# Designs tried in a protein design chat: VH-VL binders against Uncharacterized protein At4g17700. Part 8

Target 1, 164 residues: Uncharacterized protein At4g17700, of Arabidopsis thaliana (Mouse-ear cress) (o23610)
Amino acid sequence: MEEYEFLVRVREAGGFDIEHLMDTKPSSCVIGCREFDNNDDYNAHIVLFARMGIHKYNMIQGTNLQLSCVEKYNYRSPRVYSAFYITLIAKDPDACNSLVTFQTRVVEEGFNMTKLSCNIARPKPGPQENAALPRHSVDLEPVDVFYKGSLPEWPPEDAFNDNI

## First folded at step 17 (VH-VL; from y03 with heavy chain T28R, light chain Y30S S31N)

Design d04
Fold by OpenDDE, look of step 17:
Structure d04 (fold): chain C 164 residues (1-164), chain A 118 residues (1-118), chain B 107 residues (1-107)
Amino acid sequence: as target 1 above (164 residues)
Amino acid sequence: EVQLVESGGGVVQPGRSLRLSCSASGFRFSDWAMSWVRQAPGKGLEWVAYIKYEGSNKYYADSVKGRFTISRDNSKNTLFLQMDSLRPEDTGVYFCARERDYEWFDYWGQGTPVTVSS
Amino acid sequence: DIQMTQSPSSLSASVGDRVTITCRASQGISNYLTWYQQTPGKAPKLLIYDASTLETGVPSRFSGSGSGTDYTFTISSLQPEDIATYYCQQYYNLPYTFGQGTKLQIT
């Protein structure tokens, strides 16, 4: 399998649930699947990215989801950036602390998190929904429904430093 | 500052060959995939070829497969496009573009014109 | 190949106007879409990637949205320097394909 073909399959799968593709992964593809491990050196970063995703979603949707735990994450790390596809469990205090599976994609560019971006932040789509379609709720209309003011500035790094 | 400078364009007859070069500076050239994109006069953009970091993976548009060869010399920070068996429909401005590993093109050169005419 | 259909092919608007360009893919491309700006005689410039992410240094008046097959590029308040041809491009699969372009002029 060609490298780009494998990447297309990953994209087709949405990037989050790609474990079934890994047996066909070309050696040249720097893509991996990981279960969240508290002993992993990347654990702190993954948690931060998870919170970033939740925060973005909350800002856009007017919700107050809270990170409960990270279940797993996939990564794609070309030479110039790293993309993380994080599956997490969020708690909804507005819905009797119900749990919801949440997905977020965070991209780290440069050295030492010089640039972070989040283009996917959403509850995991149901089986009837196309999970492969990233939901980037940058639309102003949804914001207008839930938030009538200007969007808050991006929170500082310490804003995501709570102990879980 | 990232810079890409194309050269080697010119006027050639059909069936002839031409070699384009793209000189890169302002970044670690070997860490980036590169592509050629062309634009026929008054027309849109057309992707031509892709090459990965060390040149291990190359891909071509069907319109140029078997005729064009993309290559790179990382020691010289230079991207190349060997164009053989040129056709009139290959006429256009050829851009080298820095690519984010099968994603978008974040930097482009100014382009070099190629004209294939009898 | 994935065909990208961009509309309109040309557009004339006044300074300060809201401008909208659409791009439709022949199949779902999962937000793997880029918007470029090209001024006459110049190289294309990256404006938006991943359908809605603004490139660093690009003015906030530019935005992108969409999902699946349908995507939209928006200039919230058209400025004189925005006279250019705009292109969408999918990078979901090879070959990369571009829309035919939208030539934007100021009335």
Scores: ipSAE 0.879, ipTM 0.950, lowest interface PAE 0.6, mean pLDDT 92
Fold by OpenDDE, last read:
Structure d04 (fold): chain C 164 residues (1-164), chain A 118 residues (1-118), chain B 107 residues (1-107)
Amino acid sequence: as target 1 above (164 residues)
Amino acid sequence: EVQLVESGGGVVQPGRSLRLSCSASGFRFSDWAMSWVRQAPGKGLEWVAYIKYEGSNKYYADSVKGRFTISRDNSKNTLFLQMDSLRPEDTGVYFCARERDYEWFDYWGQGTPVTVSS
Amino acid sequence: DIQMTQSPSSLSASVGDRVTITCRASQGISNYLTWYQQTPGKAPKLLIYDASTLETGVPSRFSGSGSGTDYTFTISSLQPEDIATYYCQQYYNLPYTFGQGTKLQIT
């Protein structure tokens, strides 16, 4: 399978549930699937990205979803950026603390989170089955190392324009 | 500042060959995929060819497959398009474009004109 | 190949007008869509990627939306410098394909 063909398959699958494709992944493709592990040094970043997605969704939809845990994340890391496809469990305090499987795509560009973007932030499409019991609770400590407090209001699109 | 400058365009007869060059500056050339996109006179844009970082992966539009060869010299920050067996329908402006690894083209050159006519 | 049908092929509007261009893909492209601006004799310029993300430095009057097969490009308030041909492009699959273009003029 050619590199781009594999990428198309990943795209067809939506990028989040692609474990079944990984056995056919060309070696040249820098794509991986990971279960969230609290021992991973990158966990703080993943949690931050997860929160970013939830925050974006909350701002747009007027909801108050809260991160419960991160289940898994996939990554695609070309040379100039890294994209993370994060599957998480969110709690809805406005719905009797019901759990919802949530998906977010966050792209990191540059070094040390110079530029972050989130173009997917949504409950997982399809019937929301009872979210599995969280395997790993979100430890706020790792997040606090990089970001303390509530996320700010989502900036308007024009905030990132260099137009004077 | 990212810059792409195409050269090598000209007027040739059908069946002849032409080699286009694109000089890149202002970024790490080898970290970016590159593509050629062409535009026939008064027409829209047509993707022509793609090349990955080290040139290990190349893709071509069906219209040019077997006739055109994309290549690059990262040591010289230069992208090439070897065009063989040129046809009148290959006439147009050829743009060099920086590609975000199988995504969009974020920077384009000014283009170099290619005319294939008897 | 994924065909991109762009509409309209041309349009004229007045300064300050809201302008909308549509692009339809022959199949779902999952927001892998770009909008470019091309002024006569110039190279295309990236405006929007991932269907709705505004490129850095692009005026906020430009926006994109859509999903699945249907996408829209909008200029909220047309300016004189916006006279150009606009193209949509999918990068969901190879070959990359562009819409036919929309030539925008100011009346």
Scores: ipSAE 0.886, ipTM 0.955, lowest interface PAE 0.5, mean pLDDT 92

## First folded at step 18 (VH-VL; from y03 with light chain S31N)

Design f03
Fold by ESMFold2, fold request of step 19:
Structure f03 (fold): chain C 164 residues (1-164), chain A 118 residues (1-118), chain B 107 residues (1-107)
Amino acid sequence: as target 1 above (164 residues)
Amino acid sequence: EVQLVESGGGVVQPGRSLRLSCSASGFTFSDWAMSWVRQAPGKGLEWVAYIKYEGSNKYYADSVKGRFTISRDNSKNTLFLQMDSLRPEDTGVYFCARERDYEWFDYWGQGTPVTVSS
Amino acid sequence: DIQMTQSPSSLSASVGDRVTITCRASQGIYNYLTWYQQTPGKAPKLLIYDASTLETGVPSRFSGSGSGTDYTFTISSLQPEDIATYYCQQYYNLPYTFGQGTKLQIT
């Protein structure tokens, strides 16, 4: 199939849940998927992007969600930018540390996070009937320790493009 | 200082050919997909053709398929549109525009006029 | 192909007025929509992408909103330099398609 036809299917699916499409991906598409389990190490950029999405949501909604772990992300990196569709688990201290599946989209332009924007930051829509992931029960503390120590400094304020 | 400069337009009779060029500067041309978009006099915009940044994928509007060929020379920072079997309906201003690969046109040239009439 | 229908086709307003232009797609386009400004005799200029994101350097009086098939472009307080024709464009799928344009004039 043509590259743009595959991209249309990705766009129709919303960009976050595309694993069912990947067997049909043309080799010319620069789309990748990464899933994490209890033993995976994170790219430091993904942690920053996940926290950026949560921060934006907290600012707008007046909430206090905290990053617990990153479940997966999809990315598309044509030569001039990278877009990341991140699915993560957030913890709500104001609700007895309950877990919320959360989605955020972050776009990086340039290298070393010169320009970042976030245009999706939300709890995953739909019922949360599959509420817990193994990561909550098994690997929570190592993930929390990693996040406390590894964030780079934010770029200047004019480097962000927040549209949500 | 992004710059796109079209050239090669003119007045031609139906059935003849023209080759349009678009010279790019102020950015890394080989990182950007490119399109041609045209505008008939007093009318709206119509996308004509697309080419991926390495030249691997090319797509055309149905109205020009088989008659127009988009191409690029990344060593010369130049985009081309070969326009064969021209028709009066092809009359308009032709813009080159850059895009981030199947996305919006964030910079446009000033256009080159093409008139097809007998 | 995805048809884009703009309304109104032309519009006259006074300096300081709030101006609203609508764009309707023949199917859902999932916010893959841009707004362009074209001053007479000049090339189109990108104002808004992703339905609501302002391009760098675009004045904050311009805004976009909408979802699904219905999208809106707003100028909160019309200025004399805003005289132009405005186009929406979907980039959800090929062929890319544009609305027919809205010619904005000052009266």
Scores: ipSAE 0.577, ipTM 0.815, lowest interface PAE 2.0, mean pLDDT 84
Fold by ESMFold2, fold request of step 19:
Structure f03 (fold): chain C 164 residues (1-164), chain A 118 residues (1-118), chain B 107 residues (1-107)
Amino acid sequence: as target 1 above (164 residues)
Amino acid sequence: EVQLVESGGGVVQPGRSLRLSCSASGFTFSDWAMSWVRQAPGKGLEWVAYIKYEGSNKYYADSVKGRFTISRDNSKNTLFLQMDSLRPEDTGVYFCARERDYEWFDYWGQGTPVTVSS
Amino acid sequence: DIQMTQSPSSLSASVGDRVTITCRASQGIYNYLTWYQQTPGKAPKLLIYDASTLETGVPSRFSGSGSGTDYTFTISSLQPEDIATYYCQQYYNLPYTFGQGTKLQIT
């Protein structure tokens, strides 16, 4: 399979749910997947990126969703940037801490988080199911304290979903 | 600053060859995929060829496949387009452009003119 | 190949007018679409990528929207420096393809 043909399949799937495609991935594609269970520690930045997506959604929608855990992420790291497609569980304090599956795409350009942007931040489209996954610790500093360097770029409004 | 400078264009008879060069500076050339895009006089843009940053993945428009060869020398920060068996319809301005790996062209050179006529 | 059809092919408008250009793809392209500006005698310049994201330094009067097969480029208040030909381009799949262009003139 040509590399660009695999990328078309990833693009058709939206980037978040691609596990079924990975058996066909050409070795030249720099795409990886990570799924978390109750025995896994998070890597250094994924919680921060997840919080960034939630914060951006909350700011635009006037909501108060809180990160509960990161379920999985896919990443693509061409040499000039890394893109992270993160599936996470948020809780809604204003709805009795109900759980919402949430998706966010965060792009890191340059070294050491010098520029971060978020162009997808939304509740997962389609039927919602409550998560039964183990809760991970999410006691990291707020995004605005950590992002004193370069500010994220805001995607256009049609790139956000305002579902539950 | 990012600079892309094309050269090697000119006037040539049909059936002859030209080799275009694109010199890059102001960025890490070996991290970027590159393309050639052409524009016939008074006409729109047509993608011609793509090369991945490591140089092995190459793709061509059907109109030039088998006649044109894209290549790069990352040690010299230079992109090339070898154009063989040139036809009058290959006439136009040839731009080199960089991309983030199958994404948009965020910077373009100023172009080099190619004229194929008797 | 994914065909990109722009409308209109040319347009005249006055300073301050709202200008709209459409681009239709022959299949869904999942917002993998750019808009370029090309002033006469110059190289194209990236304005918008991901269908709706402004490139750094691009004035806020430019915007993009759309999804699926139908995409729209808008200049909210036309300025004299906006005289150019505008191209959409899909980068969803190879070969990359461009719309035929829209020549924008000021009355």
Scores: ipSAE 0.564, ipTM 0.804, lowest interface PAE 1.9, mean pLDDT 85
Fold by ESMFold2, fold request of step 19:
Structure f03 (fold): chain C 164 residues (1-164), chain A 118 residues (1-118), chain B 107 residues (1-107)
Amino acid sequence: as target 1 above (164 residues)
Amino acid sequence: EVQLVESGGGVVQPGRSLRLSCSASGFTFSDWAMSWVRQAPGKGLEWVAYIKYEGSNKYYADSVKGRFTISRDNSKNTLFLQMDSLRPEDTGVYFCARERDYEWFDYWGQGTPVTVSS
Amino acid sequence: DIQMTQSPSSLSASVGDRVTITCRASQGIYNYLTWYQQTPGKAPKLLIYDASTLETGVPSRFSGSGSGTDYTFTISSLQPEDIATYYCQQYYNLPYTFGQGTKLQIT
């Protein structure tokens, strides 16, 4: 299978649920998968990326979802960027700590200069939903803030309710 | 910063050959996939050929398969397009463009004109 | 091959107008879409990738939206330097394909 043909299949599947494709992956493809269970330690930065997605969703939707765990991620790192497709479990404190399966895509650009953007952040669609994935880049914090290892604080609710 | 400079265009008769070059500077050329894209006079854009950053994977539009050959020399930061058996339909401006490996073209050269008279 | 249909083919507008250009793909392209600007006699310039993400240094008056097969490019307040031809391009699959272009002129 040609490399671009495999990539098309990944794109058609949306990038998050590709485990069924991996046994046909050409060796030239720079795509990897990682699945976690209850006893796994998370990789460097994957928790930060997961929290970026949740934060973006919370800001847009006015929710307060919190990261519970990372279920899996897929990544593609062809040289000049890395893209991470992260499936995670969030909890909703406003719904008796109910659990939500959540998807986010985070892109890291510049091998020695890090720019992070998040262009997918959503609850996982139902099993039969095949709608196109929404994609938006967001620069949430300067690089200096991310080097401190902190997620951005949620803006106060009244910041959006002034007399404009 | 980033610079792509095409050369080697000209006026040729049908059936002849031409070799285009694209000189790259201001970035790590060997980390980027490259494409050629052409534009016929007064017409839109048409993708012509792709080459992966290490030169292994090459793909061509159906209209040029078997006639054009894309190549690169990463030690000289240069992309090439060998165009054989040229046809009047190959007339246009030829741009080189860099891409992030099957993604968008974030920088384009200024183009080199090719005219195939008939 | 994925066909990209761009509308309108040409458009005249005044400085300050809101301008909208549409692009329809013959199949879903999953937001693997770019918008380029080409001024006369020059190379195309990337404006928007991933359907809606603005390239670095591109003015905020430019925007993109859409999903599935239907995509929209907008200039919120037309400026004199925006006279150009605009192209959409899908990069979902090879061959990469472009819309036929929209020639934008100022009245």
Scores: ipSAE 0.514, ipTM 0.791, lowest interface PAE 2.4, mean pLDDT 84
Fold by OpenDDE, look of step 18:
Structure f03 (fold): chain C 164 residues (1-164), chain A 118 residues (1-118), chain B 107 residues (1-107)
Amino acid sequence: as target 1 above (164 residues)
Amino acid sequence: EVQLVESGGGVVQPGRSLRLSCSASGFTFSDWAMSWVRQAPGKGLEWVAYIKYEGSNKYYADSVKGRFTISRDNSKNTLFLQMDSLRPEDTGVYFCARERDYEWFDYWGQGTPVTVSS
Amino acid sequence: DIQMTQSPSSLSASVGDRVTITCRASQGIYNYLTWYQQTPGKAPKLLIYDASTLETGVPSRFSGSGSGTDYTFTISSLQPEDIATYYCQQYYNLPYTFGQGTKLQIT
């Protein structure tokens, strides 16, 4: 299989559930699947990226989801960047602490986190394990008192860049 | 600052050959995939060829397959496009572009004009 | 090959106007879409990638949206320096393909 063909398959799958494709992965593709392991030194970064995704979602939707655990993450790391496809479980305190499977894509560019971006931050599409899903409210203020009137807007992509 | 500078364009007759060069600076050249994109006079953009970091993977548009050869010299930070068996429809401005490994083109050169006419 | 149909082919608007350009793919491209700006005699410039992500240094008046096969490029308040031809491009699959372009002029 050609390298670009494999990438198309990964893209068709959405990048999050691609374990079934890995047996056909060309050696030239720097793509991997990992179960979250607390003993992994890189877990701290993954957790931070997971929180970044949740935070972005909360800022946009006015929700107060909280990270419960990271289930797994996939990565694609060409020479100039690393993209992480993280599947996590979030808790919704506004819905009786119901759990929701959440997906986020975070991209790290440069050395030592010079640029971070998050272009996917959402509950996993399809049936959820729990019936209660965060709902978009048209309320002027966030539901959680902690965030009422005090949440800044999500910063632009440039805000995460090291000013060179 | 990232810079891409194309050269080697000119006027040639059909069936002739031409070699384009693109000089890169301001970044680690070998860490980036590169592509050629062309634009016929008064027309849109057309992808021509792709080359990966070390040149192990090359891909071509069907319109140029078998006639054009993309290559690179990382020691000289230079991208090449060997164009053989040129046709009038190959006429246009040829841009070299930096590519994010099968993603978008974030930097482009100014382009070099190629004219194929009898 | 994936066909990219861009509309309109040309438009004129006044300074301060909201401008919208549409790009439709012949199949789903999963937000693997880029918007470029090209002024006459110049190289294309990257504006938006991944359908909606603004490139660093690009003014905030530019934005992109869409999903599946349908994508939209928007200039919230047209400025004189925005006179150019705009192109969408998919990078979901090879060969990369571009829309035919939209020539934007100011009246």
Scores: ipSAE 0.891, ipTM 0.952, lowest interface PAE 0.5, mean pLDDT 92

Design f03
Fold by OpenDDE, fold request of step 19:
Structure f03 (fold): chain C 164 residues (1-164), chain A 118 residues (1-118), chain B 107 residues (1-107)
Amino acid sequence: as target 1 above (164 residues)
Amino acid sequence: EVQLVESGGGVVQPGRSLRLSCSASGFTFSDWAMSWVRQAPGKGLEWVAYIKYEGSNKYYADSVKGRFTISRDNSKNTLFLQMDSLRPEDTGVYFCARERDYEWFDYWGQGTPVTVSS
Amino acid sequence: DIQMTQSPSSLSASVGDRVTITCRASQGIYNYLTWYQQTPGKAPKLLIYDASTLETGVPSRFSGSGSGTDYTFTISSLQPEDIATYYCQQYYNLPYTFGQGTKLQIT
């Protein structure tokens, strides 16, 4: 399978639930699936990216979702950027603290989070919805340029520490 | 600043060959995929060829497959397009474009004109 | 190959007008769509990628939306410097394909 063909399959799947494709992944494709592990060196970054996605969603939708836990994340890391497809559980205080599966795509460019962008931040689409398509929202990219002094504070550090 | 400068265009007769070059600067050339995109006079844009990092992957539009060869010299920050068996329909401005690994073209050169006529 | 049908092929509007261009793909392209601006004799310029993400440095009057097969490019308030031909392009699959372009002029 050609690289671009595999990418098409990944794109069709939406990038979040692609475990079933990985057996056909060309070796040249820097794409991986990971379960969230507390021992992972990228844990802090992934959590931050997860919070970024939730925060963006909250700002746009006027909600107050809170990160409960990160379930898994996929990554695609060509030479010039890294994209993370994060699946997380968020708590909705407006719905009796119900849990909602949330998806966010965060792209890191440069070294050490020099440039971050988030083009997907949404509750996980239902079975009839296309997971590959971001829901209609105002994309303010990059965050550093559009979110100046008026950006609300990040979620508290303990937002990830609550036990379910 | 990212810069792409095409050269090598000219007027040739059908069946002849041309070699286009694109000089890249302002970025780590080997970290980026590159493409050629052409534009016939008064027409739209047409993707021509793609080459990955070290040239391990090359792809071509059907219209040029077997006739054109994309290559690169990373030590010289230069992209090439060898065009053989040129046809009148190959006439147009050829742009060098930087690509984000099977994504969009974020930077383009100003193009070099190629005219194939008898 | 994925065909991109752009509409209209040309349009004229006044300064300050809202301008809308549409692009339809022959199949779903999952928001892997780019909009470019090209002035005569110049290289195309990236405006929008991933259907709705504005490229850094591009004025906020430009925007993109859509999903599936149908996408829209919008200029909220047309400016004189916006005279150009605009192209949509899908990068969902190879070969990359472009719309036929929309020539925008000011009345």
Scores: ipSAE 0.894, ipTM 0.958, lowest interface PAE 0.5, mean pLDDT 92
Fold by OpenDDE, fold request of step 19:
Structure f03 (fold): chain C 164 residues (1-164), chain A 118 residues (1-118), chain B 107 residues (1-107)
Amino acid sequence: as target 1 above (164 residues)
Amino acid sequence: EVQLVESGGGVVQPGRSLRLSCSASGFTFSDWAMSWVRQAPGKGLEWVAYIKYEGSNKYYADSVKGRFTISRDNSKNTLFLQMDSLRPEDTGVYFCARERDYEWFDYWGQGTPVTVSS
Amino acid sequence: DIQMTQSPSSLSASVGDRVTITCRASQGIYNYLTWYQQTPGKAPKLLIYDASTLETGVPSRFSGSGSGTDYTFTISSLQPEDIATYYCQQYYNLPYTFGQGTKLQIT
């Protein structure tokens, strides 16, 4: 299988649930699936990225979702960037602390988070919805400035005080 | 600053060969995939060829497959396009473009003109 | 191959106008779409990638939206320097394919 062909399949799958594709992954593709583990070296970064996604969503939708836990994340890391496809559980305090599966894609470019972007931040689509198609909000500009560019603005300190 | 500078264009007769070069600077050349994109006079853009970091993967548009060869010399920060068996329809401006791993082209050269005419 | 149909082929608008260009793919491309600007005699310039992400340094008056097969490029307030030909391009699959372009002029 050619690299681009594998990538097409990954893209078609939306990038989040691609475990079933990994057996056909060409060795040249730097793509991996990870279960979230507290002992993982990227744990702190993944949590931050997860929070960034939630924050973006909250800012756009006017919600107050809170990170409960990270379930898993996939990554694609070409030489010039790393993309993280994070599946997490969020808690909705406005809905009796109900839990919702949440998906976010965060791209890190450069060293030490020189540039971060988040182009997917949403509750996980249902089975009938196309998970691979990010929804575009009409007015993303005010929020985008916080998640695009050199250094994103993180949520308030209180948002990161959760014991995960 | 990222710079891409194409050269090697010119006027040739059909059936002849031409070799284009693209000199890259301002970034780690070997960390980026590269592509050639061409534009016929007064027409749109057409992707021509792709080459990965170390040249392990090369892809071509059907219109040039078997005639064109993309290559690179990372030690010289140079991208090449060997064009053989040139046809009049190959006439146009040829751009080298920096590409993320099978993603968009973020930087383009100024282009080098190629004219194939009898 | 994925065909990209761009419309309109040409457009004339006044300074300050809202300009909209559409691009339709022959199949779903899952937001793997780029918009480029090309001024006469110059190389294309990246404006938007992933259908809606604005490239760094690009003015905020430019935006992109869409999903599936249908995508839209918008200039919220046309400026004189925006005179150019605009192209959409899919990078969902090889071969990469471009729309035919939209030539934008100012009246």
Scores: ipSAE 0.893, ipTM 0.959, lowest interface PAE 0.5, mean pLDDT 92

